# Designs tried in a protein design chat: VHH binders against q9c0h5r722to879. Part 26

Target 1, 158 residues: q9c0h5r722to879
Amino acid sequence: WSSESIKKPMIVTSDRHVKKEACELFKLIQMYMGDRRAKADPLHVALEVATKGWSVQGLRDELYIQLCRQTTENFRLESLARGWELMAICLAFFPPTPKFHSYLEGYIYRHMDPVNDTKGVAISTYAKYCYHKLQKAALTGAKKGLKKPNVEEIRHAK
Key: E = the ipSAE of ESMFold2; O = the ipSAE of OpenDDE; V2 = 0.75 times the mean of E and O plus 0.25 times the DockQ between their complexes.

## First folded at step 20 (VHH)

Design r5 (framework vhh_lunsekimig_d3; at its last look DockQ between E and O 0.01; V2 from the best seeds 0.00; counts 0 for: pae E 13.7 > 2, placed apart)
Fold by ESMFold2, look of step 20:
Structure r5 (fold): chain B 158 residues (1-158), chain A 119 residues (1-119)
Amino acid sequence: as target 1 above (158 residues)
Amino acid sequence: EVQLVESGGGVVQPGGSLRLSCAASGFTFSDYWLYWYRQAAGIERELIAVITFGGRTYYVDSVKGRFTISRDNSENTMYLQMNSLRAEDTGLYYCARLPEESNWAFDYWGQGTLVTVSS
């Protein structure tokens, strides 16, 4: 977990577009989780995150590892809950790549045990929900069609 | 001191166009989401458009396809291009920055710029 901006992506990439988008993505994740002090409507922040991952395939694995980072050793209870919520939202629209799938699955799986729950945050419940969504996303692939995610789809994905 | 100054309003005929500007100072402009709101007489302000710090845009249905929000981070300025204006677009247009946790200023708004669409 970090309260700071990042200056480079967590996954090495040669794509300059992906590098720039990764830094913006981290700010958006922090905003959704309440860790960056710009008070945006969470629904629109989640929409922007989901749209970026849906549109830019090279950004998908980076998105999920940023979420893993921000939900690991995070003692800010509302932030932690929001991080898992955002992971579930994104999994409604696109899976990680096959090469990252097992990493994300393992991360989610180890959080499904109630022993990981903290006061006020039932991490295992969020993780079980994400696990279900990951399995569906892996079977169906990314959201089909040419139409980007919209606000109502985000509401239903929460 | 954070300041937002709108300009570009005026009187236009239905079907006409206007371009509004919002000049910003006193903060790191590129780090913030920016908003356009409008207020018709006797009604609370309503959100009409949003632009993220990365340049992505969102619109309410009543203006979608007619209005375009944009930003120029090098000039610390946000814009609203309004095309195909209708009488219902008449009102005072405000730009806004997301509030921060701050006791001195909760919501940063401009003074507003008046847009009148009439025959």
Scores: ipSAE 0.005, ipTM 0.225, lowest interface PAE 13.7, mean pLDDT 79
Fold by OpenDDE, look of step 20:
Structure r5 (fold): chain B 158 residues (1-158), chain A 119 residues (1-119)
Amino acid sequence: as target 1 above (158 residues)
Amino acid sequence: EVQLVESGGGVVQPGGSLRLSCAASGFTFSDYWLYWYRQAAGIERELIAVITFGGRTYYVDSVKGRFTISRDNSENTMYLQMNSLRAEDTGLYYCARLPEESNWAFDYWGQGTLVTVSS
């Protein structure tokens, strides 16, 4: 977890668009998690995050690694919970690439142990939920079609 | 040249078993996820199982517990063991390749092998 912004993508990339969007994406993640002042309500912040990941395939792995970062050694319980919630939301719209799948799956799996639960926050429950969503996404792939994610879908993805 | 060739289809009675194979050539087999699809008459093609690089498997509910997907990277072959076959399992079965960097778009398909479950 970091309170600071990132200066470059966490995953090395030659894609200029991904490079440009990665830092903004991290800020949005921080906003949703409550670690940064939000410019919009959480639901709309989540929508923006999900839309970026959905529309820009090269950002998906970056998005998930950023979420992994923000849910690792995060002692802010509300922030931590929201991080996992956001992961679940994103998984409802798109999985990581096959290349990154194993890493994310392993990460989620490790957090399914109730030993990770802390004061009032059942991380293991979030992780289990994410695990199932990841499995489903591995079968179905990303949301298909021309219609962008919407607020209702975000709400239901929680 | 990239090729995926399914085999092992045939006619079997309900409750019977069948083992399908997908032989791959022309590419590094271990660098791809592999999928089984099937298409029944008059119905859209449906995904039924996936196997990852490392051999992790996922199934749709309709085949879970009955079908087993596996791969032998040394032989460049993927398999589908089908047990407790039902009439609704009848269809043309396809294997598909998924690149590791893909946006979940399959780039190669086999020609299919026909499975008929009938009494």
Scores: ipSAE 0.816, ipTM 0.908, lowest interface PAE 0.6, mean pLDDT 94
ESMFold2 (binder alone), look of step 20: mean pLDDT 79; pTM 0.786

Design r6 (framework vhh_7sr4_2; at its last look DockQ between E and O 0.68; V2 from the best seeds 0.00; counts 0 for: pae E 8.2 > 2)
Fold by OpenDDE, look of step 20:
Structure r6 (fold): chain B 158 residues (1-158), chain A 119 residues (1-119)
Amino acid sequence: as target 1 above (158 residues)
Amino acid sequence: EVKLVESGGGLVQPGGSLRLSCAASGFTFSDYWMGWYRQTPGKQRDLVAYITFSGRTYYGDSVKGRFTISRDNTKNTVYLQMNSLKPEDTAVYYCARLPEESNWAFDYWGQGTQVTVSS
């Protein structure tokens, strides 16, 4: 977890668009998690995050690694819970690439142990939910069609 | 040239078994995930199962516990063992290659093999 913004993508990439969007994406993640002042309500922030991941394929692995970062050694319980929630939301719309799948799966799996639960935050429950979402997303792929994610879908994905 | 050739399909009774094979050539087989899809006329192609280069397997809910995907890298072949077959399993089954850098988009497909489950 970091309270600071990132200066470059966490995953090395040659894609200039991904490079540019990665830092903004991280800020949005921080906004949703409550670690940064939000310019919009949480649902709309989540929608923006999900839409970026959905529309920019090269940003998906970056998105998930950023979420892994923000849910690792995060002692802010509300922030931590919201990070996992956001992961679940994103998984409802798109999986990571096969290359990144094993990493994310392992990460989620490790957090399914109740030993990781903290005061008032059942991380294991979030992780289990994410695990199922990941498996489903891997089989079905990203949301199909040309219609962008919407607020109702975000709400349902929580 | 990348090539995938399915075999092993046929007609079976409900409760029966089939083993599909997919022979791959033209690429480094061990570097790719492999999968099986199935499709019925007029419907979308559905992922049945996939296997990673390291041998981890994943299944659709409808086939979990009944189907087993495996691979033999020495033979450049991926298999689908189908047990306890149901009429609902009737479809053309396709073998496909999945690049790691893809967005879960398979880039090569076989010609398909027909599986018919009927009494």
Scores: ipSAE 0.134, ipTM 0.589, lowest interface PAE 2.7, mean pLDDT 92
Fold by ESMFold2, look of step 20:
Structure r6 (fold): chain B 158 residues (1-158), chain A 119 residues (1-119)
Amino acid sequence: as target 1 above (158 residues)
Amino acid sequence: EVKLVESGGGLVQPGGSLRLSCAASGFTFSDYWMGWYRQTPGKQRDLVAYITFSGRTYYGDSVKGRFTISRDNTKNTVYLQMNSLKPEDTAVYYCARLPEESNWAFDYWGQGTQVTVSS
């Protein structure tokens, strides 16, 4: 977890557009989780995050790594819950690449045990949901036809 | 050059079993995810199953519990064990390679092997 901005992406990339968007994406993630001040409501912030990952395919793995970072050793319980919520929202719309899929699956799997739950934050419930969405997202990604994020779908993905 | 050669297809009665094999060459087999697709005439190819380079497996809903994908990296071979076969499983089955950095686009597949399930 970090309270600070990042100055470069977590994943090394030569794409300057991806590098710029990765730093802005981290700020949006912090805003959704309540770790950075935001004037937009959380639903609009989630829509922006999901739309960036959906539209910029080179950003998808970076997005999930940033979410893993912000849900690891995060002792701010509401922030932690919001981080897992955001992961579940994004997985409803797009998968990581196959390269990152096994890492994310292992990360989610480690959090599926109820021993990881904290008072008021059911991490294992979010992790189980993310696990199933990850498997479905991979299958739908192979079939094509992923739909653009919208507010109604985000409400239902939570 | 990348080559994928399927074998093991044939005619089988409903409820029967077949085992398909796919021999791979021309690439580092252990670095790739592998999959099986099937196609009936006039229809899109349907994803049957895939297996990661580490051995984790995933299945399409219509074959879960009946089909098993596996791989042997020492023989550069991927397998599909098909049990409890139904007439709707009749199709040409294709072995396919998935680059891990793709967006779920299989980039090579073989010539296919026919599986026919009928009395």
Scores: ipSAE 0.013, ipTM 0.382, lowest interface PAE 8.2, mean pLDDT 79
ESMFold2 (binder alone), look of step 20: mean pLDDT 81; pTM 0.818

## First folded at step 21 (VHH; framework vhh_lunsekimig_d3)

Design t1 (at its last look DockQ between E and O 0.67; V2 from the best seeds 0.00; counts 0 for: pae E 14.1 > 2)
Fold by OpenDDE, look of step 21:
Structure t1 (fold): chain B 158 residues (1-158), chain A 119 residues (1-119)
Amino acid sequence: as target 1 above (158 residues)
Amino acid sequence: EVQLVESGGGVVQPGGSLRLSCAASGFTFSSYWLYWYRQAAGIERELIAVITDSGRTYYVDSVKGRFTISRDNSENTMYLQMNSLRAEDTGLYYCARLPEESNWAFDYWGQGTLVTVSS
């Protein structure tokens, strides 16, 4: 977890668009998690995050690794919970690439242990939910069609 | 040239078993995720199972506990063991390849093998 913004993508990429968007994406993640002042309500922030990941394939793995970062050694319980929530939301719209799948699956799996539960925050429950979402996404892939994610879908994904 | 060729389809009674094969050629078999799809008459093609390059498997609920996807990298062949077959399992079964860096777009499909479950 970091309170500071990132200056470059966490995953090395040659894609300039991904490089540019990665930093903005991280800020949005921070906004949703409550670690940064939000420019909009949480649902709309989540929508923007999900839309970016959905529309830009190259950002998906970056998105998930950023979420992994922000949910690792995060002592802000509300922030932590929201990070996992956002992960679940994103998984409802798109999986990581097959290349990154195993990493994310392993990460989620490790957090399914109730030992990770803290005062009032059942991280294991979030992780289990994400695990199932990931499995489903591995089968179905990303949201299909031309219609972008919407607020209702975000709400349902939580 | 990349090729996927399904086989093993046939007619079986409800409760019966069938084993499908997908023979692959023209690419590094072990590096790819592979999928089984099926298409019933008048219905869109549906994904039913996946096996990753690492051998992890995932199933849709409708086939869980009944179907088993597997792969033999030494033979460049993927399998689908189907047990406890039901009438609703009737359809054309396809294997598909998913590129590693894919936007979950399948780039190669087999021609399919027909499975008919009927009394």
Scores: ipSAE 0.749, ipTM 0.879, lowest interface PAE 0.7, mean pLDDT 94
Fold by ESMFold2, look of step 21:
Structure t1 (fold): chain B 158 residues (1-158), chain A 119 residues (1-119)
Amino acid sequence: as target 1 above (158 residues)
Amino acid sequence: EVQLVESGGGVVQPGGSLRLSCAASGFTFSSYWLYWYRQAAGIERELIAVITDSGRTYYVDSVKGRFTISRDNSENTMYLQMNSLRAEDTGLYYCARLPEESNWAFDYWGQGTLVTVSS
């Protein structure tokens, strides 16, 4: 977990657009989780995160690695819950790449054990939802269509 | 040119078994995830099983425990072993390959092989 900004994506990339978007994405994740002040309400912050991952395919693994980072050793309970929630939301719209799928599955699976639960945060429940969504996303692919995710779809993903 | 050719479909009674094959060419087989889909008449194509490049497998609930996906990298062939077949398993079965890493949409499909489960 970090309260600081990042200056560099967590995945090495040659795409300058992806590099720039990775840093902005981290800020949005922090805003959703309540670790960075946001002027937009959480629903619209989640919409922007999901839209970036849906529209910028090279950003998807970076997004999930950032979520793993922000849910690892995160002792801010509300932040931790929102991090898992955001992971579940994004998995409703797009999977990670095949190369990253096994890593993310292993991460989620390890958190399904109730030993990971803390007072006020049922991490294992969130992880079970994420696990099911990851398996479905791997089977269905990215949400298809000509239009970006919208608010109603985000509400249904929660 | 990437090609995927399904085979092994046929007519089988309920409770029977069938093994489908997907012969692949035109790409480095061992580096790609592979998928089985099926399509019943009047229904959208349904993805049923996945095998990763590392050999990890995933199944939808309706086939879990009955179907086994596997791959033989030395033969460039993926398989679907289907056991305890039910009438609802009837359909056209397709294999697919994941496109390039930056594009999740599937552009590489076979023509399909028909499986009919009927008494």
Scores: ipSAE 0.006, ipTM 0.160, lowest interface PAE 14.1, mean pLDDT 76
ESMFold2 (binder alone), look of step 21: mean pLDDT 80; pTM 0.792

Design t2 (at its last look DockQ between E and O 0.01; V2 from the best seeds 0.00; counts 0 for: pae E 13.6 > 2, grease 25 > 24.2, placed apart)
Fold by ESMFold2, look of step 21:
Structure t2 (fold): chain B 158 residues (1-158), chain A 119 residues (1-119)
Amino acid sequence: as target 1 above (158 residues)
Amino acid sequence: EVQLVESGGGVVQPGGSLRLSCAASGFTFSDYWLYWYRQAAGIERELIAVITFSGYTYYVDSVKGRFTISRDNSENTMYLQMNSLRAEDTGLYYCARLPEESNWAFDYWGQGTLVTVSS
C-alpha cells in the first residue's frame, strides 16, 4: 500500500501510452479508495477506472497489480474495503491476461480464508466474490455487446 | 502550461443543435483522455461524456444518442456535437483533462461555454 503517486508502471512495458495511463490509473484507484482527494463521487471514479481497463487491453494487468499493491499491508480499513470492492467491479467487465490470471487467482485465493478478516472488513467475503468473478471473466472475456461500462452496471457490480 | 478553452456555446431552440470545441495546449494532447462536464444553476458539475486517447467514448444516459464526443489529435481539439437539445441541457459546459501531477481531480478545466436552450 502506498499513499504516494507513482512515476512508472508496476510492471515493465514497452508501450509509452500505457506507461502514462498507468500513472493516471493509480491516481484514480487512490481516489476511489479514499487515499487521494477527489471531487467526483466514488461511483463515477469507479466508472473511469473500469472504462480505462475495458478500453485499453494493455492496461488490464497493470490495473490488477496496482489493486493488489493497494490492498496489501493496507491498515486503513475503509480504503482496504474499497480496494477489494473496486477489484470486484473491474472483474465484472474484463479479465487479466492469461499470463497474469494465475498470479491474480493466487492472490485472491490467499485472502479467502477468514483468518485474514479484520474488524469491520470481511476480506474473505470480498475475496470469494472476486474469485468467482475471475473464473467467469476468464471464460467469457471482456464484456461483449456493451459499448462501455455505464453507471448502472457499476452499481450492479458493486 | 496546460490550457483548455471551450467555445461554440449559444442560445438555441429545443430540438436544435450546437457543436462545442475544446482547444488544448501545453501537453501532448494525443496521450490523454478528455472529458466534457456541464453545470446547471444550483447544482454541481456533472460528467456527460468521455473520450479516451484511443477514441473510445462514454456518455451518461441523459445524453446518449443525442451527443457525440470526438477528437482531432492533429488540431489538438476535442468536440461535442449536441443534437436534439432540451431545456434540461442548459448550463455551462466545461472540458477537462485528468491531472498527472495535481493534488486535485480535474484541475485542468476551461472557463466554460454557456449553452441556453429556450423556447
Scores: ipSAE 0.006, ipTM 0.195, lowest interface PAE 13.6, mean pLDDT 77
Fold by OpenDDE, look of step 21:
Structure t2 (fold): chain B 158 residues (1-158), chain A 119 residues (1-119)
Amino acid sequence: as target 1 above (158 residues)
Amino acid sequence: EVQLVESGGGVVQPGGSLRLSCAASGFTFSDYWLYWYRQAAGIERELIAVITFSGYTYYVDSVKGRFTISRDNSENTMYLQMNSLRAEDTGLYYCARLPEESNWAFDYWGQGTLVTVSS
């Protein structure tokens, strides 16, 4: 977890668009998690995150690794919970690439142990939820069609 | 040339078993996720199972506990063990590969093998 913004993508990429968007994406993640002042309500922030990941394939793995970062050694319980919630939301719209799948799956799996639960925050429950969503996404892939994610879908994904 | 060739289809009675094979050639087998699809008459093609690089497997609910997907990288072959077959399992079964860096777009399909479950 970091309170500071990232200056470059966490995953090495040659894609200029991904490079440009990665930092903004991280800020949005921070906004949703409550670690950064948000200019919009949480649902809209989540929608923007989900939309970026959905529309830009190259951002998906970056997105998930950023979420992994922000949910690792995060002592802000509300922030931590929100991070996992956002992960679940994103998984409802798109999985990581097959290349990154195992990493994310392992990460989620490790957090399914109740030993990770803290007072007031059942991380294991969030992780289990994410785990199931990841499995489903592995079968179905990303949201299909031309219609972008919407607020209702975000709400339902929580 | 990339090839995926399904085999093992046939006619079986309900409750019976069948093992399908998907023989791959022309590419690095281990670099792809592999999927089984099936298509019943008049119905859209549906995904039923997936196996990852490392052999993790996922199934749709309709086949869980009955079907087992597996792969042998040394033989460049994927399998689908189908047990407790039902009439609803009837269809043309396809294998497909998914690139590791794909946008979850399958880039190659087999020709399919027909599975008929009937009494």
Scores: ipSAE 0.643, ipTM 0.841, lowest interface PAE 0.8, mean pLDDT 94
ESMFold2 (binder alone), look of step 21: mean pLDDT 81; pTM 0.802

Design t3 (at its last look DockQ between E and O 0.01; V2 from the best seeds 0.00; counts 0 for: pae E 13.7 > 2, placed apart)
Fold by ESMFold2, look of step 21:
Structure t3 (fold): chain B 158 residues (1-158), chain A 119 residues (1-119)
Amino acid sequence: as target 1 above (158 residues)
Amino acid sequence: EVQLVESGGGVVQPGGSLRLSCAASGFTFSNYWLYWYRQAAGIERELIAVITWSGKTYYVDSVKGRFTISRDNSENTMYLQMNSLRAEDTGLYYCARLPEESNWAFDYWGQGTLVTVSS
């Protein structure tokens, strides 16, 4: 977990567009989680996150690893809950690449144990539904060729 | 005191155009995302367009390509250009911003401006 901005993506890339988008994406994740000041409602911040991951295929694994980072050793309980919520939202629209699938699955699985639960945040419950959404996303693939995410779909994905 | 005032509504025939304005005061306008919502009779308010502090825009599918949201930070005013209007666009149009604390509720709304598309 970090309260700071990042200057480079978590995943090494030579693509300048992906590098720039990764840094903006991290700010948006921080905004959704309440760790960065936002002048927008959380649903629309989540919409922008999901839209970026849906539209920029090379950013999908980066998005999920940023969420893993921000849900690891995060002692701000509302932020932690929002981080898992955002992961579930994104999994409604696109899976990680096959390369990253097993890493994300393992991360989610390790959090399904109730020993991870804290006061006010049932991490294992969040992880369980993320696990099921990951498996469903792997079956259905990304919603590419469909309309971009909209606010109603974001609300239902929460 | 935070204030949002919509204007520019009226009666227009299908296929016509209107430009709505949202005049804002009582806050640092340039620091906020701004929203247009509409409400038809018997329907809950629905989001139609969003503009960020940097000017990036988002639209729901039902208005995309027909409506354009914009902002003028020097006039503290947001606009909604509405083209190719349809009967289903009839309703009260509201502008909104979030409170200072990020939460899931808007509590700063205008009074609304009525748009009627009929013939």
Scores: ipSAE 0.006, ipTM 0.168, lowest interface PAE 13.7, mean pLDDT 78
Fold by OpenDDE, look of step 21:
Structure t3 (fold): chain B 158 residues (1-158), chain A 119 residues (1-119)
Amino acid sequence: as target 1 above (158 residues)
Amino acid sequence: EVQLVESGGGVVQPGGSLRLSCAASGFTFSNYWLYWYRQAAGIERELIAVITWSGKTYYVDSVKGRFTISRDNSENTMYLQMNSLRAEDTGLYYCARLPEESNWAFDYWGQGTLVTVSS
């Protein structure tokens, strides 16, 4: 977890668009998690995050690794919960690439242990939920069609 | 040339078993996730199972507990063991290759093998 913004993508990429969007994405993640001042309500922030991941394939793995970062050693319980919630939301719209799938799955799996639960925050429950969503996504892939994610879908996904 | 060739289809009675094969050639077999699809008459093609390069498997609910996807990297072959077959399992079964860095877009498909479950 970091309170500071990232200056470059966490995953090395040659894609200029991904490079450009990665930092903004991280800010949005921070906004949703409550670690950064948000300019919009949480649902709208989540929608923007989901939309970016949905629309930019190269940003998906970056998105998930950023979420992994922000949910690792995060002592802000509300922030931590929100991070996992956002992960679940994103998984409802798109999985990581197959290349990154195993990493994310392992990460989620490790957090399914109730030992990770803290007072007031059942991380294991979030992780289990994410795990199931990831498994489903491995079968279905990303949301199909040309329609962008919407707020209702975001609401349903968390 | 990349090729996926399904085989093993046939006619079976309900409750019967069948083992499908997907023989791959022309690429590094172990570097790809592989999928089984099926298409019933008049219905869109549906994904039913996936196996990762590490051998992890995922199934749709309709085939869980009955179907087993597996792979033999030494033989460049993927399998689908189908047990407790039902009439609803009738269809053309396809194997597909998924690139590791893909946007979950399959780039190669087999020709399919027909599975008919009927009394």
Scores: ipSAE 0.619, ipTM 0.837, lowest interface PAE 0.8, mean pLDDT 93
ESMFold2 (binder alone), look of step 21: mean pLDDT 79; pTM 0.783

Design t4 (at its last look DockQ between E and O 0.01; V2 from the best seeds 0.00; counts 0 for: pae E 12.8 > 2, placed apart)
Fold by OpenDDE, look of step 21:
Structure t4 (fold): chain B 158 residues (1-158), chain A 119 residues (1-119)
Amino acid sequence: as target 1 above (158 residues)
Amino acid sequence: EVQLVESGGGVVQPGGSLRLSCAASGFTFSDYWLYWYRQAAGIERELIAVISYTGRTYYVDSVKGRFTISRDNSENTMYLQMNSLRAEDTGLYYCARLPEESNWAFDYWGQGTLVTVSS
């Protein structure tokens, strides 16, 4: 977890668009998690995050690794919960690439242990939910041909 | 040339077993996720099982506990062990590969092998 913004993508990429969007994406993630001042309500922030991941394939793995970062050693319980919630939301719209899938799966799996639960925040429950979504995503892949995410879908995804 | 060739299909009775094979050639087998699809008559093709390049497996509910997907990277072959077959399992079974960096888009399919479950 970091309170500071990122200056470059966490995943090395040659894609200029991904490079440009990665930092903004991280800010949005921080906004949703409550670690940064948000200019919009959480649902709209989540929608923007999901929309970016939906529209820019190269940004998806970056998105998930950023979420992994922000849910690792995060002592802000509300922030942590929101991070996992956002992960679940994103998983409802798109999985990571097959290349990154195993990493994310492992990450989520490790957090399914109730030992990770803290007072007031059942991280394991969030992780389990994400795990199931990821498993489903492995089968269904990216929802092709679907319309861009909307607020209602975001609401139902968390 | 990339090739996926399914085999092992046939006619079996309900409750029977069948093992399908998908022989791959022309590419680095271990770099790809592999999928089994099936298509029943008059029905759209449906995904039934997945195996990652690391060997992680995923199944749709309809085949869980009955079907087992596996791969042998040394032989460039993927398998589908089908047990407790049902009439509803009847269909043309396809294998497909998924590039590791793809947006979950399949780029190659086999020709299919027919599985008929009938009494």
Scores: ipSAE 0.626, ipTM 0.840, lowest interface PAE 0.8, mean pLDDT 93
Fold by ESMFold2, look of step 21:
Structure t4 (fold): chain B 158 residues (1-158), chain A 119 residues (1-119)
Amino acid sequence: as target 1 above (158 residues)
Amino acid sequence: EVQLVESGGGVVQPGGSLRLSCAASGFTFSDYWLYWYRQAAGIERELIAVISYTGRTYYVDSVKGRFTISRDNSENTMYLQMNSLRAEDTGLYYCARLPEESNWAFDYWGQGTLVTVSS
């Protein structure tokens, strides 16, 4: 978890567009989680995050790694809950790549054990929800492309 | 002091057009996402359009294709172009901004400008 900006993506890439977008994406994730001052409604911050991951294919794994970072060792309970919520929202629209799938599945699985719960935040419940969404996203993505994110679908994905 | 002042409302026939303005002062306008809401009599305010600080726009389905939100950062003004107006568009139209200290509390609103689509 970090309250600071990042200056480079978590995944090394040669794509300059992906590098630029990764830093902006981290700011948006922080804004949704309440760890960065947001001048936008949470629904529309989540929409912008989901839209970037949907439209910039090279950002999908980076997005999920950033969410893993921001839900790890996070002592801010509201922020932690929002981070898991945002992961579930994104999984409604696109899966990670096959290479990253097993890493994300393992990360989510490790958090399904109630031993990881903190006062006021049932991490294991959020993780079980994300686990189911990950399996569904992988199935849907393996068949055909997903629909573009919009405000109505973000409200339904929560 | 943060101020938002809506203008441009009026009475219009179905199918007509109006352009609303939201004049802002007391904050760094270019740093904020800005919102249009509307409220019919006896109904809760509903979101209709959003513009980000980078200029990306979002609309609810009921106004998509008919309304266009825009901003002019040099004039600290946001606009809502409303075309193909319907009776259901009648109501008070508000612009809004989030406060800096509370990221998710909408407590900076204008006074509203009335739009009446005659039926």
Scores: ipSAE 0.007, ipTM 0.234, lowest interface PAE 12.8, mean pLDDT 77
ESMFold2 (binder alone), look of step 21: mean pLDDT 80; pTM 0.799

